# Designs tried in a protein design chat: VHH binders against c4kar8. Part 374

Target 1, 263 residues: c4kar8
Amino acid sequence: MAELSTPSPASPAPLDGGRGDELEKFTLRGARQILQLLQDLITHRGLITAHTGGGHSFMTAVLKVDEERGRVVLDPSPDPQANRRALAAPRLTCVTQLDGIRIQFPLVGLGEGQDKGRPALFAPLPAEMLRLQRREFYRLQVPLAHELSCLLKAEDLARKPVEVSARVIDIGAGGVAVVVPTGAAEFVIGGTLPACRLALPDGEPIELDLEVRNLNRQTQRNGTEQLRVGLRFAALPRAADTRIQRYIFKTERALNAKARGGL
Short names: E, the ipSAE of ESMFold2; O, the ipSAE of OpenDDE; V2, 0.75 times the mean of E and O plus 0.25 times the DockQ between their complexes.

## First folded at step 22 (VHH)

Design nh14 (framework vhh_7n9e_1; at its last look DockQ between E and O 0.51; V2 from the best seeds 0.61)
Fold by OpenDDE, look of step 22:
Structure nh14 (fold): chain B 263 residues (1-263), chain A 124 residues (1-124)
Amino acid sequence: as target 1 above (263 residues)
Amino acid sequence: DVQLVESGGGLVQAGGSLRLSCAASGFTFSSYAMYWGRQAPGKGREWVSGITPSGGSTAYASSVKGRFTISRDNAKNTLYLQMNNLKPEDTALYYCAREWPSFDEYITEYMQHWGQGTQVTVSS
């Protein structure tokens, strides 16, 4: 009977006071609100990117909220290394979206165990959850069936120019997120990728300059490591903007119709 | 454990130059993009510059573009920032970072791997 040492609730480090004021209006701290939001994530089967630090992350989901024990249950990574990183991390930063709104919350005091005979990660309930409504632009999760791609002009590890076809995973008026194979190219946050080509279903690819806004190494459920690259449209012609908006609108309408049982 | 040790800061007159260094240990330096950030008094941390693992590509904040140059020596596990034509507004604590997760300010606050920083003071 191994006594599961209940990790002492480490007091969440106070959000450093200065920029904190602007985020406070978007921060949920009420226990009921937090529980409701976590439950909403469960209901919607929201995929969560769990950041473990060091540029590493893995995909997870909230499986259960245990109110009695005051803990959240997460789906572990199929990659044992990712789980080790998560357990070793002083803090797990969870990022997801619900109804186009970015949700972010920290988890501290992660442990591993079993839930109903299945491996699971456990953490105390977050003390706060951030709902960022600030995104100027809604990002549509691109259906896998659409097979949107973006041809990225980048450099490889040998500093040789390469073109990498990247799958688009989300798209908005302000940019795209893409997945590239690990090692296919090098990226740096703040870097510019000139003359890239975004392929939409409705016509010729759109030539765009892209700015790298974020980089995340992700381990997929199958254990494969991928690089997620967040890209901002550096300059978007009006015609391109119109096409992107049209695609988003049509896709959203179709998804909503399907959700309502119409398709 | 990841260790980053910044050096090369100091007091300099406007228009002067400094070269910052960051010694990295505890990880495979050549596998990571590296970044410089800074924090001015009373302000939050801001991104200054980034460089790819191989050093093939670089990026700069608009405020420092054309004045600062980021470079790296992977054999020495060292990151550099050459700062030319320094301005009083460049006064800040300069940090070396192993990764800059995003331009999202909130994510940046929670996901930072920073050194202790080196103070740069530019007098008018």
Scores: ipSAE 0.669, ipTM 0.878, lowest interface PAE 0.6, mean pLDDT 85
Fold by ESMFold2, look of step 22:
Structure nh14 (fold): chain B 263 residues (1-263), chain A 124 residues (1-124)
Amino acid sequence: as target 1 above (263 residues)
Amino acid sequence: DVQLVESGGGLVQAGGSLRLSCAASGFTFSSYAMYWGRQAPGKGREWVSGITPSGGSTAYASSVKGRFTISRDNAKNTLYLQMNNLKPEDTALYYCAREWPSFDEYITEYMQHWGQGTQVTVSS
């Protein structure tokens, strides 16, 4: 748009200066590859985290690809504030996982409209998509029935120590992502949370120090806002690491068995 | 509508001190964690420090820990960076930001709300 304000640069340099070079081999630039990957996301009904900047994100999905008009159609949030932030953002950074592979792509020029009489968000097709096939990026999406939680030792808005029981939404070899109600505690990227406790289904909770690696106010598909906190494990004893890996492996096997048995 | 304006940079001798300020407007300053970053000549942007919305907790890059202090005055909508015992390697353009990309991502996230920066030059 010709009337857009001139904000800060659209694509900041990589944090460590070297990660950008490694990403080139994971970058899809072909129009047909991009269309197929977007179609795969539609087919799998993949849940997408759309980062709107300013520490905000919302959950969405690709509803369809309009090849003739060269655009992608996204599901709007039931929270009008999330939609307003998305429409005001100069770009969205969309992140998802497909068959255990991390997918990321930018969308620019987001607009509001209707698709078959229903509200929808539209954007031109991305010029590139990242498909990051690395084991260290794998994150198990924790089934709600497991009720995994992590007790966080943090500070509240009055700067007083608080313990927050946070739901674990994904878990990998190096960390967890958790959600907490907005306002329950304060966090900052780079901060350290000592003596937290991860409650796995079998056995006593694991005591570990956690480091905040990402942080955003995320609007869920039902419209409620939660604080999503990405946490890295500090050095784990061998026993704790084994328990975490065993949990991931057993849960993956169980989820795969249910998916096949339902077909 | 978000505006972040840095000031307080300049030329200083090694071992000296500077205090940077970042004036914020166009948003509810007290609701956001805030960050300082820097960019040295020929290098990419580097995370320097962060502070929680209330100011109760802070974090620092290892290269500045013990020498730099981040603070905020929510009544004045202002973020500060007190820089002590400055070294030539601290020479950079310093920026404040309302957000910072994830540390664990192999992907660049768009930073939308950050300032133009203020130059700090530390002579030997």
Scores: ipSAE 0.629, ipTM 0.887, lowest interface PAE 1.3, mean pLDDT 84
ESMFold2 (binder alone), look of step 22: mean pLDDT 82; pTM 0.823

Design nh15 (framework vhh_7n9e_1; at its last look DockQ between E and O 0.47; V2 from the best seeds 0.66)
Fold by ESMFold2, look of step 22:
Structure nh15 (fold): chain B 263 residues (1-263), chain A 124 residues (1-124)
Amino acid sequence: as target 1 above (263 residues)
Amino acid sequence: DVQLVESGGGLVQAGGSLRLSCAASGFTFSSYAMYWGRQAPGKGREWVSGITPSGGSTAYASSVKGRFTISRDNAKNTLYLQMNNLKPEDTALYYCAREWPSFDEYVAEYMQHWGQGTQVTVSS
């Protein structure tokens, strides 16, 4: 028998932002529903952001579902450090989108191995998945050709004002996610960045206040690391909201028309 | 090894003040944003406050804004939380963290670098 002191807390922080009875209607716990959704992710080759804790995440994908063994198979990172973080984490928080629906789910018990001679990561099927079927959760993946940017008015490492042009990687009704050059500015979750400027293709940039909602050192599919900053629109004027929603709608229609082959 | 050790908690009467400290070791303290969180009995963890690596910007939960002040001394590798005008609702285990999970992910994220916490109990 050993005398144990209380360990450092390693449990997930339950900052659910409103999770409760409202989110229950979006929660899938049935094994068949979960299998179907994972198969759909495989079919559409959906990219998944897997949060490993410690302010890190990496991009992955579901390669297959092994129903007989009750497990999911994930694509490992080409960066060995990202794989080590994933294997050391007691829980991954996976976030993705399928057909305009935001999907989130936990994976526990991740291990490494081989799938048909190729390196792979394995985990038991998740016990639950959130399928957030509401427009307020939707995020458009911004096409590279649009070169959407957001000018952030922040502070550098010496507490001096700095303007950072950050590439917008996704955009929704409530905010954007951007990539920021390493060391260009300081951020804190919960902080506000006043008078930033979002550059849409048409018209003058939109001036808006942004709130930092997440900060992740994210390992991309090619193994490189980028600082990803999730930003919420604070106090968004109606005219700005209309322009953002119009951009999203037009871009969705254009992408859907392209997928249908010129019809 | 990242280590965060909180101190300064205790039993205080409503309206009183406490100053919490968090001693950091095992990493370059001045390179990280730092956070205070708290957990009351029967409740989930609550983000309380955050501060940028240099200390140039701060953020607070609405429930504590105007009463709590986060600060840091990068020469001493120490994070502080000055808590004034304490209320019974502030009773919780307070902990510091080197990271905070996304506010917008509804499936709980694993937090890796946070302390054991220090108890604050506010009597009425």
Scores: ipSAE 0.766, ipTM 0.923, lowest interface PAE 0.7, mean pLDDT 86
Fold by OpenDDE, look of step 22:
Structure nh15 (fold): chain B 263 residues (1-263), chain A 124 residues (1-124)
Amino acid sequence: as target 1 above (263 residues)
Amino acid sequence: DVQLVESGGGLVQAGGSLRLSCAASGFTFSSYAMYWGRQAPGKGREWVSGITPSGGSTAYASSVKGRFTISRDNAKNTLYLQMNNLKPEDTALYYCAREWPSFDEYVAEYMQHWGQGTQVTVSS
């Protein structure tokens, strides 16, 4: 009768003490609050980016909260490799947005199974959820119909200068997130991309210097890998800022009008 | 399993130089951007430098720019940090990392692979 030594719960890595205090204000630890927030995510059909580490992520959603079993049910990736990564990961970091507020929560102890005959991922309920109210810079999700693009000046795998047209996914006063085809160019966090061109619908492209702030490899539902690049405006001329702000404002207004049934 | 092993740290006088190495295993080294970070006593981890998979592009923190040089040998699965003109404020535990969190102050640490670090102490 081999005593299955219950793996000692990995002590949560101490949140670095100083900035930790500020994050604590935005951290939900109450079981009821966590359940409510997860339910809200279900209700709103919020897409979640699940980070598996190694710069890899996949899109998922919370399908169900099983309160009786104390677990959350996630939609698996259509990519078996992404699911394998998720299951192998000691921790899944889930990131989403609800009503413009960034939500982040860890899931540990992922397993695979079936929910109502469909493949699903299972994890114990998160012990904490981070709800960040203050994005210094609101980021507008760019409607697909707008086809915003950013021409990135980067280097390819052969270290040759390359221009890559990247689709803009979101835009704010501080920067943009773009999607780049995998293998089109190399990026490094902290790197600078000079003389890039952001195309807005209202006129000529804006020339900008961009700083790489985030890199995330995403597997799409169709199995294709894309690189999401978070870019900060390194220097934004006033005129460019005005144009960006105007675009954001107009787009938000239009989206809100549509949501209210006016269009 | 991803393994990162840093070496090359030590005690050096201000103005001196050190070369750090990071031996990587357990993954396709050439497919990943690599980073150096450091943690000074009583401070959080800070980003120092990054390099693209091919080594074609590099980035540096303002505090080390012009003094430090990041490089890599993909054939040897090794990352390097040449540190010149070291200052007492460079005293820290230096880490090699395969991933770095976004500079977004609001992004909690994603799963990252870090080495154990190598201690660099710069005396005045």
Scores: ipSAE 0.682, ipTM 0.883, lowest interface PAE 0.6, mean pLDDT 85
ESMFold2 (binder alone), look of step 22: mean pLDDT 81; pTM 0.811

Design nh16 (framework vhh_7n9e_1; at its last look DockQ between E and O 0.53; V2 from the best seeds 0.67)
Fold by OpenDDE, look of step 22:
Structure nh16 (fold): chain B 263 residues (1-263), chain A 124 residues (1-124)
Amino acid sequence: as target 1 above (263 residues)
Amino acid sequence: DVQLVESGGGLVQAGGSLRLSCAASGFTFSDYAMYWGRQAPGKGREWVSGITPSGGSTAYASSVKGRFTISRDNAKNTLYLQMNNLKPEDTALYYCAREWPSFDEYIAEYMQHWGQGTQVTVSS
């Protein structure tokens, strides 16, 4: 009886075919580099979005790198369900930013335990870390004080047209990520949101069409669930692009100046 | 456990029609957006269509827009794909999915729930 090896579900090819090879140049595999980057994340208290699959994620942080044991210590979710998902997942995908550069790394073999008497998640050190330096992938984490918002035209659970004011959490040349209250509106990946309005501090809102590229139910550290929506600019006028770029540049400069102790 | 079972595939001539169904179980179907994908021989899985939890909004790949219609019956925990004016290039294994990865190439894979698929073959 030949055990029909159920073909491992082929990883969905990225919709935009052949560019997987281009990411290799941004992938760190050196043990020292990985350790340094993880330490940098600790030093900067970088918040990490941990994706557990099924469209779910939770906010965490690297608490410690245990070099002796070859493991990373993560802050568990306040949501027990999120932790269960994380532990059940074959792979945890961690996403964060450091100095505006997107960092992504997988963790496998998660376990739960205690670190210094506090609940913690443990995983072996990642074998690789993706550090995206391309301007095209750059996403500015929007300072909370800026209160950027995007008015989304969507439908509610009753299929009624609604306008939802969503907080912008990151912005790049290609799009924005926003957070909306759970249940405020429905979204579908690949969907278009027409005639939305992005509010920048420097003037009138920018009207633009948005495409939904990512959906993630995110549990915050306070236990509140939010929907993170990744949105691509479907059509961005040149003037709007210039404004967005200017905002990003000015904000980055200000953040860097502050980091250097100048402000 | 999440289960997705596709059906309705078969052999059809170009210009013909098929209706695919996906029976969902093991989760609250009405809480999730649902998707159709397909995998042609020698190609990767591609996104075909998506629908919001309530069914109020839909999305389609450019290759199928105007020909395919996604719908759902939440009372029956069933997702549908009406395929009209089928073309040989539509030949693929069609999958139902509860999650779809980000279209962003730099987003790593995470656990997804897919069915076993139903074969659609369009002859010229």
Scores: ipSAE 0.736, ipTM 0.903, lowest interface PAE 0.6, mean pLDDT 86
Fold by ESMFold2, look of step 22:
Structure nh16 (fold): chain B 263 residues (1-263), chain A 124 residues (1-124)
Amino acid sequence: as target 1 above (263 residues)
Amino acid sequence: DVQLVESGGGLVQAGGSLRLSCAASGFTFSDYAMYWGRQAPGKGREWVSGITPSGGSTAYASSVKGRFTISRDNAKNTLYLQMNNLKPEDTALYYCAREWPSFDEYIAEYMQHWGQGTQVTVSS
């Protein structure tokens, strides 16, 4: 069988992350709406995951909006490699959550410089921002004090079984995101991890099967790199689902009470 | 520079088999999970299969499970896809990749490290 001639690949391009026409109803394109949303992110000190491609991201925040120059100002990483990846990327895909609503926006033309004598990253204002007001996208950011963990049953670099206690950084109805020290275990998108154990603060750990949905080498705000693993719950018994939803509701109420008062 | 070069495609009858290869250079191959994807004319890119850096675990799209087998030889820096019981709907340009974007996010994610692809055409 003769191999057919294939064209040379075009320049790398973003992969389609979803159905574009379904998302249009969640898309903000008005300049004043975009400015207000960016300012809301500043006010609430929203933590932003900035995806640079190649399986890398870093944590950042919008420091300010420079309306005169039509630019957003981002907090750079302490890790110079993360900043270099961001500056080299054709686009930076920013993902965050504000008041339970998932926010996404692209930045193109990222540059570096100074803001009030401090290093900063700059980009033109985005032409659009996505506000996904659907419950299925909600992810509770897990308070550090809860020390939520998930025991993963995976394999190490030598193909030997290993158990890794991974910190849960967010949790939603359909899954968790965890962080794992680089090199602790191997993962592949689409892979399954049977018989993992999710430890909630009240009650016995939940035994569940997990599927790897995303992998990202993420540079944290302090500059350290961890492997962020997005995990989907496989078939989840109703009792386990109820416990997870109760944890989310209880934690939300506690966080909201602290925000309104100091009582 | 990272380079991924696919080979082994061709024209086959339905029910036939092909073995694809992906030669990797410019990086430490054994440090990375590797993936096969495919794209049929006029359609988006589809994840087909993945394998951990050591080769210890594999994953497959439901449409190919039981028919395709991913493997790797880290000493030869080569990724493979054994494709059995091929069907006309398997017709596509097949790519290997060093990363894959999130399955669950609704946003486009930039992918940097993939090969140019090798064509597989399956006829009745």
Scores: ipSAE 0.688, ipTM 0.905, lowest interface PAE 1.0, mean pLDDT 85
ESMFold2 (binder alone), look of step 22: mean pLDDT 82; pTM 0.820

Design nh17 (framework vhh_7n9e_1; at its last look DockQ between E and O 0.50; V2 from the best seeds 0.58)
Fold by ESMFold2, look of step 22:
Structure nh17 (fold): chain B 263 residues (1-263), chain A 124 residues (1-124)
Amino acid sequence: as target 1 above (263 residues)
Amino acid sequence: DVQLVESGGGLVQAGGSLRLSCAASGFTFSSYAMYWGRQAPGKGREWVSGITPSGGSTAYASSVKGRFTISRDNAKNTLYLQMNNLKPEDTALYYCAREWPDFDEYIAEYMQHWGQGTQVTVSS
């Protein structure tokens, strides 16, 4: 019979122990590659979601890289509680996208200080960074002007049915991420939201079942908190999938044309 | 500090039942969805079940649906897992957590707020 054991406390460990060999081909470990990728994030002013654990995250950015001291400098949150969670966490999991490529990296040993007289967060350079260069991981950042929304059929805090019109912040082949005010409804990872409606710019809303895959309380750049809900499409019909893919493609083309100075 | 303490594990014969408890402190328990996970020796973490902050909705892994029941008592800051019709493949260290990363999208986060676990061993 196996004897009782207690797992080790949370530690600054590398990414995903269960799927690590599948991720190895996407993992950057070279110092020059890591520095260049961090510099690219700075140059593109990449918005980073920093997960502090416990279903909490905050929005940040890499302000600079101190190559000589081997440190990165992050923008702190205007919400002091978000900063306290970050400083208390044994590691941050930073997630962002650059040119449609998902970037993920851990930071450990986070400290507080000042940079040019402004508050800042500091951490040693990550020992590895993940670049998921696969089309199926792509999520289009939905332009605010499109005002895409998804009507969620959920429950409020009193366990009563509620309908919430949630803003879609990104959309990909397999799902959407939405933002709702905290307290508007409650969710659980693994839960199913039946008969939701995704509103695309033209055509009738797409009726679909959604599964909650991610759930975090996200502190925005202005310090306000919202609930970010990652939702997977369940059993998506081909016609609906085609409409979603066409929306993504057309929007990508329009955004790329603007970025290159096109019409 | 956030603290999660599991209890109720043990050795049980196949077909038997156990009830796990998770005592929570250091955060507003009733404001968080809570999860049970398990880890067999030498294997990755497996999501088992989740429950909304109020307890109004639950979700289960296919491997345990119909056999396990998650519940919570927000007045006692306690999460429960009733495990029935246990099988040898349920043998694992069971832990509760305040978060669960999504492994299906090749994004993983080492869980930072999880309990130390309670061992469940199911004999054939």
Scores: ipSAE 0.618, ipTM 0.870, lowest interface PAE 1.3, mean pLDDT 84
Fold by OpenDDE, look of step 22:
Structure nh17 (fold): chain B 263 residues (1-263), chain A 124 residues (1-124)
Amino acid sequence: as target 1 above (263 residues)
Amino acid sequence: DVQLVESGGGLVQAGGSLRLSCAASGFTFSSYAMYWGRQAPGKGREWVSGITPSGGSTAYASSVKGRFTISRDNAKNTLYLQMNNLKPEDTALYYCAREWPDFDEYIAEYMQHWGQGTQVTVSS
């Protein structure tokens, strides 16, 4: 009876040393720094996209940092399936933004339980947090009340040209993130969407070409699956750029004024 | 479990052609966009090509555009990469992937499913 030696899972190839060195400059490994950053996320009520793999993600937030137990408490998804995926995942990749800076951190050893009688997800504190300042362009989270939309020219599952009205969830000088219903259209990272139309509140839609930069399947609180599409402006006319910048500036000002109790 | 098995690599002279295949199992192949990537010696993984679930739309890196063609057979759960007019700089381990991170070169830590790769060597 020959003991079939289960092949040892191949250790992930070391991240090539050169790109790793640049990333290290933006990686926080200090326990105090990590705790502070997590606390900042709590204070700012930062929404976090938790990636569970397979192109799936859900929205969460850090609810609490338990320093005594060395764990972080996350808000579970209203979708039980998303939570199951999270718990089954060897690693949860959390992505968020604070003050225009992208923050990314891994969580491993995820468990479920209760915090103060409410369902919660628990994980040990991350060993590292990536704080990337390099994004050339700040992305504004678009207030729901603004109802920004982007008309995407894409193909459906039958390879027929379709126009999909997508809600814009964030916008920057470099691009937009949109949400589309699952199954409305097909996308591929690196693909180009020509002659799309971005609707801003201040006038006629802006026609522009978009490049698909990322794709994430998200389950909403109501259990509906949506596709988040990150789009880069492939070619942006100067006039369009000015309009986008103006919108971002005005919106930020308004949000800040509201935060200060002025509106 | 998601499994991706690449094949079709080998040694070829500059200007030659190869066709890579990736056999997929453990998931609904037709529901996912699929990608080819490669890793040259001493370099990081780079995106090469992508295709939508239905195969209706494709994308290519600028370095391979016009030379490589990505295709898929959903009935066979197989992804293909036709590589024509190969160059020495195309020498790499080629990977099939179900997911690809965004093109932000600094943010690459998404859970991804990759195969073991198939070696392509292009001699001058």
Scores: ipSAE 0.603, ipTM 0.859, lowest interface PAE 0.7, mean pLDDT 85
ESMFold2 (binder alone), look of step 22: mean pLDDT 82; pTM 0.825

